# Designs tried in a protein design chat: VH-VL binders against Integrator complex subunit 8-like protein. Part 14

Target 1, 198 residues: Integrator complex subunit 8-like protein, of Dictyostelium discoideum (Social amoeba) (q54vk3)
Amino acid sequence: MNKIFGVKIDSQQKKRQQSNKNLTVFNNGRYLIYIGDIHFDRKFHREALRYYLLGCGLETAFYSDPVKTSVTNSKYLTFLSRRIFDCFYFLRAPMQAIVVSQFFGNLNQTCLVSFKIIQEEYYQLDTNYFQYIWELPLLEILLTTFTKQKDLKKIYLINQIISNPIINENNHPDIRKNFIKNTKHNFWKAISSNYLLQ

## First folded at step 4 (VH-VL)

Design c04 (framework fv_roledumab)
Fold by ESMFold2-Fast, scan of step 4:
Structure c04 (fold): chain C 198 residues (1-198), chain A 121 residues (1-121), chain B 107 residues (1-107)
Amino acid sequence: as target 1 above (198 residues)
Amino acid sequence: QVQLVESGGGVVQPGRSLRLSCTASGFTFSTYGMHWVRQAPAKGLEWVATIWYDGSNKQYADSVKGRFTFSRDNSQDTLYLQLNSLRPEDTAVYYCARDFPLEWSYGLDYWGQGTMVTVSS
Amino acid sequence: AIRMTQSPSSFSASTGDRVTITCRASQGISSYVAWYQQKSGKAPKFLIYAASTLESGVPSRFSGSGSGTDFTLTINSLQSEDFATYYCQQYDSYPLTFGQGTRVEIT
C-alpha cells in the first residue's frame, strides 16, 4: 500500500517543485534537455529522465491552471516524449513507456511500439499505470494480449477502462477532452513523485 | 498500515443466518477487489467469494452459491457477507482478504484475523 | 475447477535443512500461483505471487519456481519460525482453489 508513502512524498515534492520552477524560469530548459541527453548517452537513464522532466517544467504542474494546460498540451512535452519513453524503456518500466507513447502525436506509432513492448516485457507491466491509458486501440491491444495469456486480473482492469463511456462512446467532446487532460496531469504528477524526488 | 478486521461470527442452529463484516483501514479500499476465504477446524483453506472494487462483479464458490451474498460499502470501507440457510458444513473461521492486481498478476496479500462461525445444535 | 495437489502432506525437518514443497495443478495455469504460510491459530501470511516473486518483507531463504502445472516452494535454510503449514493457490480462473496444505514440523 502507497497511500501513506504518497502523503510523505507530497510534502517533499511540493518544496522541490517550487525550487525547480525557479530553476526553469531563470535557466533555459534547453540546457536541462542537453544535460539529459549527455546522461542518456552515458547510459545513466534515470538521471537523464530527471533532466527531461525538469526541462518540461513538470515540477510546477501542481500549482496553477496555466501549468496544467502546458503539461497536457505542451509542444515541448510532445518533443520530449520519445526521450522520456526511451528512458522508461531502458529503466525497465515498460508500462510507463507505453503510457508515454500516447504523447507521440501519432497513434500508429504508439500502437506499434507498445505492441512490441507488451510482447517483450509482459511480466514487467505495472498494472498501477493502466489507469493512464486513454487510446482505445492501445486498450484493445492490451486486452487481446491478456486474453491470450488468460490473465484474469489484467483483463478485468482493462475492461473497466474500456467500459468507461467517456473513452469508448465519444460523448460530448469537452467531457472527453477534460477526462484526457486530467488523466495526463495525474500521470505526470505520479511520475514526478516517483522519479524526481529520488 | 493495512488492517482488516472481521466481526459478526457466532454460534447458530442449522437454517439460520449471520452477517459478517470486515472493516478495512490503511489503504484506498475502493480500488481493491476483496475476498472471503474460510477454514473449517483442522482443514485447509477454501475460497468462498470475490467482489470487485466497485461491487459490479461477484463470484461465489459453488458450495455457497444462492445462500451467501457478498456486498461492500466503499464510503464506510466495509465488506459484508450475508450467510443464509447455514449448514453444519459451513462451520469455519471466515477471513476477509485483499486482492490487489500486482504488476503482472495477483494474490491475497493481506488477511484479517478471522471470525468463527459455528453451525450446530 | 482446477485442482491443486501438494506433496508431501507433512514432513519433519530440522533447523538448517533445505525444504522443498511441490504443488501440482490439474491443468495449465501459467505462473498464476501464490504461496502462503499459516502458523497455528493465525491467519495466513502472503509469501509469493506469480510463482516466483517474493512479497516485500519475506526472507530471501524463501523462493518459488515453476510454470504450467508444476510448482515448487523452497526454504533454503529452515529457521525455527518457519515451522508452519504452507498452501499454494491458483488464481488463473474461478473458482479460486488452494492446495490441501503441507505441514512442516520440527524433527
Scores: ipSAE 0.000, ipTM 0.427, lowest interface PAE 19.6, mean pLDDT 79

Design c05 (framework fv_roledumab)
Fold by ESMFold2-Fast, scan of step 4:
Structure c05 (fold): chain C 198 residues (1-198), chain A 122 residues (1-122), chain B 107 residues (1-107)
Amino acid sequence: as target 1 above (198 residues)
Amino acid sequence: QVQLVESGGGVVQPGRSLRLSCTASGFTFSSYGMHWVRQAPAKGLEWVATISYDGSNKQYADSVKGRFTFSRDNSQDTLYLQLNSLRPEDTAVYYCARSDYVWGSYLDFDYWGQGTMVTVSS
Amino acid sequence: AIRMTQSPSSFSASTGDRVTITCRASQDISTYVAWYQQKSGKAPKFLIYAASTLQSGVPSRFSGSGSGTDFTLTINSLQSEDFATYYCQQYYSYPITFGQGTRVEIT
């Protein structure tokens, strides 16, 4: 497995095999994200997404740990999530984009961009990704929109998520945190499977 | 502490050359992308150039492309900006700035030097 | 190139005021906007990235918002040290471009 080990100081003395592996993995992840940016600038959004996912996988040990300060800058993870959001948006994968907006770290911004996408791309919302929504205000926006559209199937699916006791505020906070962590991990695994495997 | 110190500015006549330097300390210089940003007297900020952590990728503003050359020496923790064919409109304070370019090409400029003044006049 | 236009170019305010500065991009840049503060004779200081995320150490009275083409920097309860020129910057694509700046002067 590709686990990233913290790289602090590179000695002028002979490197150990473990140290060399850590440095290579760290540099490769950053380089892949950089290549992704080149493709993004050229408006090759699918190629950009592929490189971002490969780089993110290397930097986060395949999405096992969303934040690793020693090798992954949490500030950059926020930036990367916005880049991946843009890739999904331009590829007309609006539900995946909405899921990714939850990683922005600002709920108001998440709700604003999601509301816009829901209004613009209603008929392209892939219900398979509803399971990866954990923010209650976002679930309320979806429920309100589906209710106005009288979309009984989508109302049912969102109510299943809202009714999950783990998501409700009355549950122990640690249970909710662990559930969200697992949901995030499962989302990135699903995305990597769908967009990296051909 | 992160510190960036620019030098090499001065007064030159149009058509002449200057070499600006920026010395970095307090961080692993070879891991960061670097930028040059300039500001003409009483005017706003203008991006000039970007260089990747290893020097393999360079980007230039159209106004300086073909006249300015950006380089870095990771062994000396130093940036260089060679200014050729200088014009009066190149008169500005030149800042070097750090961003984590290796993590992406479009990040913020989180640390800035004090700036060095370049004056191009006859 | 993506043109960044700030409004207003300058204005006067008093300590305690809530001030709002706007920045408009000539095309959709998602949330790839940074904000900087520059005091007279000093280098710019980084305030906000990704349109709304505060840099560590920046006072909570500063906030950013916006997406697409319209962005806003807000300062709640303006302090004496906040009189400065503010710049927005897009980092969506090359060339990197800045707004023309908004000067906040004491009344």
Scores: ipSAE 0.006, ipTM 0.573, lowest interface PAE 9.0, mean pLDDT 81

Design c06 (framework fv_roledumab)
Fold by ESMFold2-Fast, scan of step 4:
Structure c06 (fold): chain C 198 residues (1-198), chain A 120 residues (1-120), chain B 107 residues (1-107)
Amino acid sequence: as target 1 above (198 residues)
Amino acid sequence: QVQLVESGGGVVQPGRSLRLSCTASGFTFSHYGMHWVRQAPAKGLEWVATISHDGSNKQYADSVKGRFTFSRDNSQDTLYLQLNSLRPEDTAVYYCAREWELPFDAFDIWGQGTMVTVSS
Amino acid sequence: AIRMTQSPSSFSASTGDRVTITCRASQGISSYVAWYQQKSGKAPKFLIYAASTLQSGVPSRFSGSGSGTDFTLTINSLQSEDFATYYCQQYYTYPLTFGQGTRVEIT
């Protein structure tokens, strides 16, 4: 049995998670996501987010298995990412929402919704979350917008990320995949600290 | 082209057995949970069973539990349904269906169906 | 098991009509409802999931709504290819259950 954010998982749930199983039955993680949906439908976005984060941790190993491409991404993860995106958006956490949009499994949709949020919530973008952007087209949208706004600090921060050879160049597959995997994991750890321990 | 093709149906007397097969093509079969859904003549749809992407988790409708056995061979992109101790009420068209990835235990791709008739 | 009840069981409609089919769950199921269309002699076709989300490729005249126990499928401006039997399905808990079906026939 392991503990994730105070929730103990049994050995069968751990085995299913380790095997990257597509589960059709509610276990503890699925049940938590279901409770999240109830809160979401009632417009209780913070409580919904808490349950989604606990459920995702149990069922998706905190998004630590990024081997699928956009055409083969898990529809389950995509659906939960949309719900979590909505939670962050309604909680006025636009930069967190933009980071989560990278999990949609459709990069065009990611860019479209992010562009809209960047325009609407420009002055609320928390720069501490820039480090969790790994999609180059999204980084280009951010850079273009900051350049148009003549925001020298944000331009500098995004250029630091774009200048990373792992993101910009075709590197050994293991290096790039490991970098994205670690970035995803670090994001969910940061979010859990901010939204589960309040 | 994403496709599911069932086979193995037929006419059989009560108490006999049949083995149904469902061959998948056009998608990564090993990534999806699969289901069997049946439909008796002039009746509605009835869920029969599910199997997880790797075959480790299975669930059955109470009406078939203990008589039907599900298995899959991911190397051959094939799903099998072993029907034992068949009863007249098992008469139906049996559909193989792909689960629209979790949390949606809904069915986005269906086969054409195979008819199982149990008659005395 | 969660019982899904559709109404009406059948009805006649004309091309251009707005058609509404209802589905009631015996207990709360949030938005865990899918809708299917089945034409005579054919396998069901996936239309809607999560009560209101249209599957890619499904015409925009189809829409779904509802949450909790009451759900509806609406066909705005019925077309000739829409005469079929429609099923709701809950996927809130196992066993998975379908409604009895609603047959939409031409007048």
Scores: ipSAE 0.000, ipTM 0.460, lowest interface PAE 14.3, mean pLDDT 79

Design c07 (framework fv_tocilizumab)
Fold by ESMFold2-Fast, scan of step 4:
Structure c07 (fold): chain C 198 residues (1-198), chain A 121 residues (1-121), chain B 107 residues (1-107)
Amino acid sequence: as target 1 above (198 residues)
Amino acid sequence: QVQLQESGPGLVRPSQTLSLTCTVSGYSISSGYYWSWVRQPPGRGLEWIGYIYHSGSTTYNPSLKSRVTMLRDTSKNQFSLRLSSVTAADTAVYYCARLDYVWGSYEFDYWGQGSLVTVSS
Amino acid sequence: DIQMTQSPSSLSASVGDRVTITCRASQSISSYLNWYQQKPGKAPKLLIYAASSLQSGVPSRFSGSGSGTDFTFTISSLQPEDIATYYCQQSYDTPLTFGQGTKVEIK
């Protein structure tokens, strides 16, 4: 659960989900992403991010779940995650970028880019976003780095996540998948509040 | 796996338009990345020409901007280069390449084999 | 706009030798620099990105270092298959620009 988000944000996200029910691709979403690309090419990363988030929200109500029946939609969402990652990186939001890297659909890429960001931007890592990390290899990279730095507070926070039985259990895949789905949803609520409503 | 292949005429007359097509397999050009052209005159170094983003927006090298057009055909999974008013100085191997962004840097991760275009009458 | 200059233009070394190539940018580019290998008749291949990060599948004998304006590419123990021309490329700003290349030969 994301405690930094209020009832108002949850209500708005649920209303958006209802309006987008049964949509796999939304024309307004594609247009907004196109406008985002124009801003990105001009190096207006904050504006690009806003348009990407609006487009993503309209298509998926911020779940960022791929559509099983549409491989094109799934690949497009993966690419969109890379563009959103780039925006966070250029906006000096490294922890948000690391969270978004989990959406790439390639865990090796996630670990490579995150390792580099963690090494270069250690002191800029916003601990409020640690709760949105669900990939075990990434949690291990964070834990190893914090242990090397002797950062007791960050070690404690990562261990709290790793110690979650739902994340670590292998005998019920559906429980872990549902937890990840809720984590993704809560992350996009947090991002929308911080980047779209201000 | 991702593969890129250039095609087009190997000989172009001076003052005409050089036209090349890049066919991409293993990945949809409309799904992501920047799709780029880079050239290399015989015995010389590499020169970036420009890219087309998966959305269709383009950025060209200022030294070539007035002569360059890049287009995409998503139904054929192809993107193309047109270079107008060619001269002997445009004789080069032309590569299509995919441009990725990893850890703050733009890099060319996949390349076509290259197509030699000779400008001669 | 950003000029990249490499040195040397060519070098000859023996198998097992340490080979060093340098690249200089006309302005600070932080660590936004890549290194490529191009074998005769073939397309370039990415070896190093972000100045010092080794591309997956690339042998560990290749390494990069530097930041700002001065960068170094090293082959710790030259192998016969490493005979190629090597290029640096800045990714800091458009237009993307390459160094003029360094030809590495065995003698």
Scores: ipSAE 0.000, ipTM 0.464, lowest interface PAE 12.7, mean pLDDT 80

Design c08 (framework fv_tocilizumab)
Fold by ESMFold2-Fast, scan of step 4:
Structure c08 (fold): chain C 198 residues (1-198), chain A 122 residues (1-122), chain B 107 residues (1-107)
Amino acid sequence: as target 1 above (198 residues)
Amino acid sequence: QVQLQESGPGLVRPSQTLSLTCTVSGYSISSGYYWSWVRQPPGRGLEWIGYIYYSGSTTYNPSLKSRVTMLRDTSKNQFSLRLSSVTAADTAVYYCARETIFGVVPDYFDYWGQGSLVTVSS
Amino acid sequence: DIQMTQSPSSLSASVGDRVTITCRASQDISSYLNWYQQKPGKAPKLLIYAASSLQSGVPSRFSGSGSGTDFTFTISSLQPEDIATYYCQQSYSTPFTFGQGTKVEIK
């Protein structure tokens, strides 16, 4: 059995896929990204997202069992994060886009694009995704904006995240690292359930 | 080797809740796939009701969403359908089915139960 | 919701004839279209997925084609066991929707 997007795929399904040329080609992560780019260029953002997510899963195994969680942060996912970010932005999912911006590998860029989205799409921010933010500067931007808007509910939710000792204070290095890895894994599982598998 | 089989009452009174169970053999419902319900009124076409993902997440047809609940029982390898406030329009053969989860290949129903006729009558 | 329209509603043909059924989607669904066969009193059976891919174990006389909004299903040489109602189904977006069905009978 292999796991892709947190789901076990049995050997009978593999045999069926291997006997079909179309499915065999779709096992190539690079090919899936190229197909995603074609859909993106044609403004088919949901289809592009599906191809990008599957390509990431095949190349990085970040949807695997927890024992392989150490490989959730891959350079391949980092490069694709900008494409996935754009897909969420154009699908009018600004909070998911903000979460994905944390994968850019450049925190200054993350804060700049997220600040713009927070200002432009304030009333579309889905609070269910606040739990997937781990970067302190980004949490501070959110808190500052919500305070200016006098949004008591959002202030409360962000303060709960900031008050987590793992996020706001120095602890053992491995504790914060493991927390972030688990947060990343849980985010991609939620995204697979809500966007790939709808 | 994967088999699905529906079970439940064949007669339901108007305004009551229709309850059906699908028993799966040859594959664990907690290991993958979407597990779906599809119905067919006598002499009519097929209507998708909804699915439950192996994780427990559900998606329902908007036309039925206010009346539908799907649950799973991983210990018995079963998933169930509850449809509340039934009327004569809910009389149909109800099928459970397994739906593929490939992200880039269009999803399809690969295994179906035999179907269970549910009649809504006073 | 995406509406699926099949034509014809029914047809009668002789053994050995080529049978063609069409399916039209109310919007672009790319290749997210499946074809099912349903014999009287039985559950539907998958024949074609992804518009043109033949399911394992299904006879090669069945084929599908098309993309976007217009799709065709063909039986190249009709056999007596092919008497059934055939349904197209889109898997592009929930709610998943089926065509009205095409009943195929022998003359």
Scores: ipSAE 0.000, ipTM 0.437, lowest interface PAE 16.5, mean pLDDT 79

Design c09 (framework fv_tocilizumab)
Fold by ESMFold2-Fast, scan of step 4:
Structure c09 (fold): chain C 198 residues (1-198), chain A 122 residues (1-122), chain B 107 residues (1-107)
Amino acid sequence: as target 1 above (198 residues)
Amino acid sequence: QVQLQESGPGLVRPSQTLSLTCTVSGYSITSGYYWSWVRQPPGRGLEWIGYIYHSGSTTYNPSLKSRVTMLRDTSKNQFSLRLSSVTAADTAVYYCARGLEWLPSYDAFDIWGQGSLVTVSS
Amino acid sequence: DIQMTQSPSSLSASVGDRVTITCRASQSISSYLNWYQQKPGKAPKLLIYDASSLQSGVPSRFSGSGSGTDFTFTISSLQPEDIATYYCQQSYSTPWTFGQGTKVEIK
């Protein structure tokens, strides 16, 4: 099983995805994802990430509309998010990995993997990426951990995010949806700047 | 600490359905990426039976697919195996196992139950 | 189905020896190979995942290497508690398949 494609899906569907990867060697977007998988298998995680981001950029109009693929092909975005998550994890970019976990489409998985990263990589959490967390349960995990560590600076930063009225439950759904859309867009622009155009 | 424990009848008659339950403690089955059954006939190697993903989706070994059903009971934090039309060839130690929780794209069994011997005999 | 073949089927070595077990896949499986230790009467224990990654809590004397079709598992300095049967397992394609096992004993 392709370890980047390993999203615990039906075995027949896994085989279809591997077959589709082979079939798309001449389709530029899918071909880039295929090249990314080859680099990942060879432990070239930074090269793999660059190809995944390029593939994602083609699918999302180069991050001009990052929700385009999510809306019309959410399953593919979930798989791609796991590939990108794995790359950030192995590149020792734990906060970026935590942000990407929000794209998994399963909040329980997001919280599970993030909790593990926060515990094991506490001192490697780049606070510049806190602004890209929008899932309230994840913010609660971060706040609880920072409170236990008595990390006043990180508590302050997370509280600034939680205090955003748009994130609170009682706001109009469309306002939250647009905020999350803009947060996703800004995240992928920042990642592109830092990892593709470095 | 996460623990898995198999339970069910140690003796099943030929042609009947083998039914085993795996009770998970210290961890929610809805949080795990997948949960599996693996069996080992006495003095032989390991054979993967199938897994159930946290969503309830299942994948079975094709050699057993027509006879296997896996279910989960989230209220009891359990998942189960049913193997129909058993024969003496199904005599084995049955293990339940958790997929590697932390890295969802890596497929490995990081925690195993102690195993339950099921003998198919009249 | 992907067939996994281990070599040797059994070996005897002395405490402190370097022990090497090989595993061969019938087709390329990239790095999707795991190694398990099974002591008599016990459940298998994960030692290595993704061909070369050491599972947390596993002693550093255990290591794995390889990619594609040929894989190696090594115990750098055999200890008495390492006496067990070792299994490789591919996770590249379902059904997931195990090697037949290698029994490691002390001379």
Scores: ipSAE 0.000, ipTM 0.446, lowest interface PAE 12.5, mean pLDDT 79

Design c10 (framework fv_tocilizumab)
Fold by ESMFold2-Fast, scan of step 4:
Structure c10 (fold): chain C 198 residues (1-198), chain A 120 residues (1-120), chain B 107 residues (1-107)
Amino acid sequence: as target 1 above (198 residues)
Amino acid sequence: QVQLQESGPGLVRPSQTLSLTCTVSGYSISSGYYWSWVRQPPGRGLEWIGYIYESGSTTYNPSLKSRVTMLRDTSKNQFSLRLSSVTAADTAVYYCARDIVPMEYAFDIWGQGSLVTVSS
Amino acid sequence: DIQMTQSPSSLSASVGDRVTITCRASQSIDSYLNWYQQKPGKAPKLLIYAASSLQSGVPSRFSGSGSGTDFTFTISSLQPEDIATYYCQQSYSTPLTFGQGTKVEIK
């Protein structure tokens, strides 16, 4: 949400807040999202991503602090998923963007944006992130594309994921839910390591 | 009073890695601000290399991104530049600088600069 | 990338003269433009930030104006100590980019 009415006034206010009250403001999720939006609008996508991830509370949870609650059920992740997706896309991390699209809460939108990215950015798809795909329609899109490209390594990797019995629709709902929850946790641990702690 | 000072070898062989350190005094590198490297080839203009944010996150100039790494050492209050696969074109005075953030307006404090010559 | 073009590349003026340097951005940068002074053998020094804001400790004869794509930097009464190269720099988006510089000399 952009609430800027005066460039000089907004810039001076934010400068004062960061310089003098950074530690206090750090704990306000909505303010962190606002700062993220400011960075994003100015094309500072990595800084925007950092603030969005902090707004979700991911940094503290993934530092192995047992006092902090799991962020996998945070509505902030769903709310910010499009913003985080856009950050990964512009950072030339298309596979991470495809993984994040699964958080949109609309599988048709997930498949639509992912299909476009796969067509546009084929050679930038980091195979280390394939393990974080759990939606069957998305796995089928990836497999179909890799088969057309005759990419034996990527076909092999996707088939390993599809062949996992837990991924099958008719498995017990609780087993599938726990698997997806663990996959989400592992993804955000990897993202924290690669984008927050470097 | 905040001061920045560059240090590192003034001569680097072609194909080697250029390594420089910026020591910051009077201010913590982990409490706000972007910390940048800017270079200037002899007789030419200024080129921004990249910055490191208070958290350790980095952004690099796309023209140099494949060769650049910036790191910070918060215990020593330092941040460093590594530039791999150097050529004669990388001969320049290298400056470290503080950028006014979070609104990212300007480089308000600069080191004195360190000349790095790439010579075979 | 945002390209910054300065004009002129060099100028010579007399002490007391009004000196104007222009800077043009290849796209709108709002007011996110800075001006630096660099004397021979020294690091650049920030003079103006946010297009028109005077940095603390900088003499009032230095000023900046403009927004969007066209910006001007003015020295109202040139002094001998103002002999330097002046650079504009956009801070609107990464990569941060500088103009090619304007050399100011006294006649």
Scores: ipSAE 0.000, ipTM 0.460, lowest interface PAE 15.2, mean pLDDT 80

Design c12 (framework fv_tocilizumab)
Fold by ESMFold2-Fast, scan of step 4:
Structure c12 (fold): chain C 198 residues (1-198), chain A 120 residues (1-120), chain B 107 residues (1-107)
Amino acid sequence: as target 1 above (198 residues)
Amino acid sequence: QVQLQESGPGLVRPSQTLSLTCTVSGYSISSDYYWSWVRQPPGRGLEWIGYIYYSGSTTYNPSLKSRVTMLRDTSKNQFSLRLSSVTAADTAVYYCAREYDFWSDAFDIWGQGSLVTVSS
Amino acid sequence: DIQMTQSPSSLSASVGDRVTITCRASQSISDYLNWYQQKPGKAPKLLIYAASSLQSGVPSRFSGSGSGTDFTFTISSLQPEDIATYYCQQSYSTPYTFGQGTKVEIK
C-alpha cells in the first residue's frame, strides 16, 4: 500500500498482532478498529470500513450530539481518517475519500492526495458529497478541474458552496467553526447511514 | 528491539535555531507510528512539541507552531526537530518518542533525552 | 487545549502502602489517558494506557481507572523502586497535554 494513504498492511498487522494483550480488555472502539484492520488486510474494504465507522461512532456518541459530545476533530478520528480514506478509495467512492482527506490534519497532504484523485476521477465524483467540503483550497482545485473539463453542472454546484460567506470569510470565526463542526457531523451521519445500516 | 537516540548540539545561543536528530534502530520510521518530540525544562513537567507520521504528515503544538519544523530522512531512519528563534525558556531536556498509534495512543518507547541549554 | 490537573503534587508513603493519584481533564477525553513513571535523570516510562490497560512488563501492583474527565492511578503496595514522579497524559486531541506530575517519596 501507498505510504501517502498511511497504510502498510504487512507492517501494521504484524505490529498489532505482536501485542500480548487480551482483546477483551481494550475499549470497544479499539477492538473494532483491530477487527477492521483484519478485514482490510484481507481486502474486505467494505467490512473494514464498517468496523472503522463503528469505532469512530463510539468516540462521537454516534454523532448524536455534535455541539456537546461530538469530537469529529479528535485525534481518534484524525488517526483513522487514513484507513477510512483507503477504504473509500478501494470501494471506488472517490468523492467520499476526498471529503475524508480533510481529516488528515495536514492540509498540504489533503490537497496533494485529493488533486490526484480529482484529476483522474473528476467525471465520477458524486455531487451529493460536495456539500461536505469546507477547505477552500480543495474547492479551488475542484472548481479549476471542472472549469478545464467544461462541466457546467459541477462548476455551478461548487460555486454555490464557495459563495457561502461562512466558508469563504474568516471574519466570523465562531460561526465558521460551528458550521464546519456541523458539516463533519452530517457527513459521518450520512456515511454511517449508507455503510453501517445496510 | 526498537531504540531511539537523540543527537545534536547541547548549547544554542539566543535567537538561533535549535536542531536535534532522533536516530531509530530496529524499526523503519517509514513503516508506521507517529514519531514525536517532547521536552522537559529543568525541574518542570513534560510538554509535547509535535509529531511526524510515517507518511510525512506533521502536527505541532500551537504554542510552538510558528517556530517548529519536523522532518524525516527515511534513508538514514531519522527524524529531526528544528526550533527557531530560541530563548532561555527553551532550555530543556528534549526527548524523541514513538507514539504507538491505534493500540495504545501512548508514548511506548523514548530516547534517553538530550539536554539543550540556551545561553549566550 | 485540554488542561490536565493532577493531584496531589507530592506525597510520602510507607513501603506496602496503597498510593492513589488523581487526574482531571478540562473536557471529556473518553479513555484516552496514559500514565508514565519518571525516575531522576531518566526518560518517562509508560505504565498504563487507555486509562486502565497495563503496559507489557509492568508490575501488576500498578493500575488505572476512570473515564471522561476523572481518572485515578493506584499503586496497591508501594515498593522502594516506585519512588518517582508520575505523570498523566491525554492522547485524545492535539496538542497532547500532561498533568503537572506527582512526586512519590517514601517516609
Scores: ipSAE 0.000, ipTM 0.450, lowest interface PAE 13.7, mean pLDDT 79

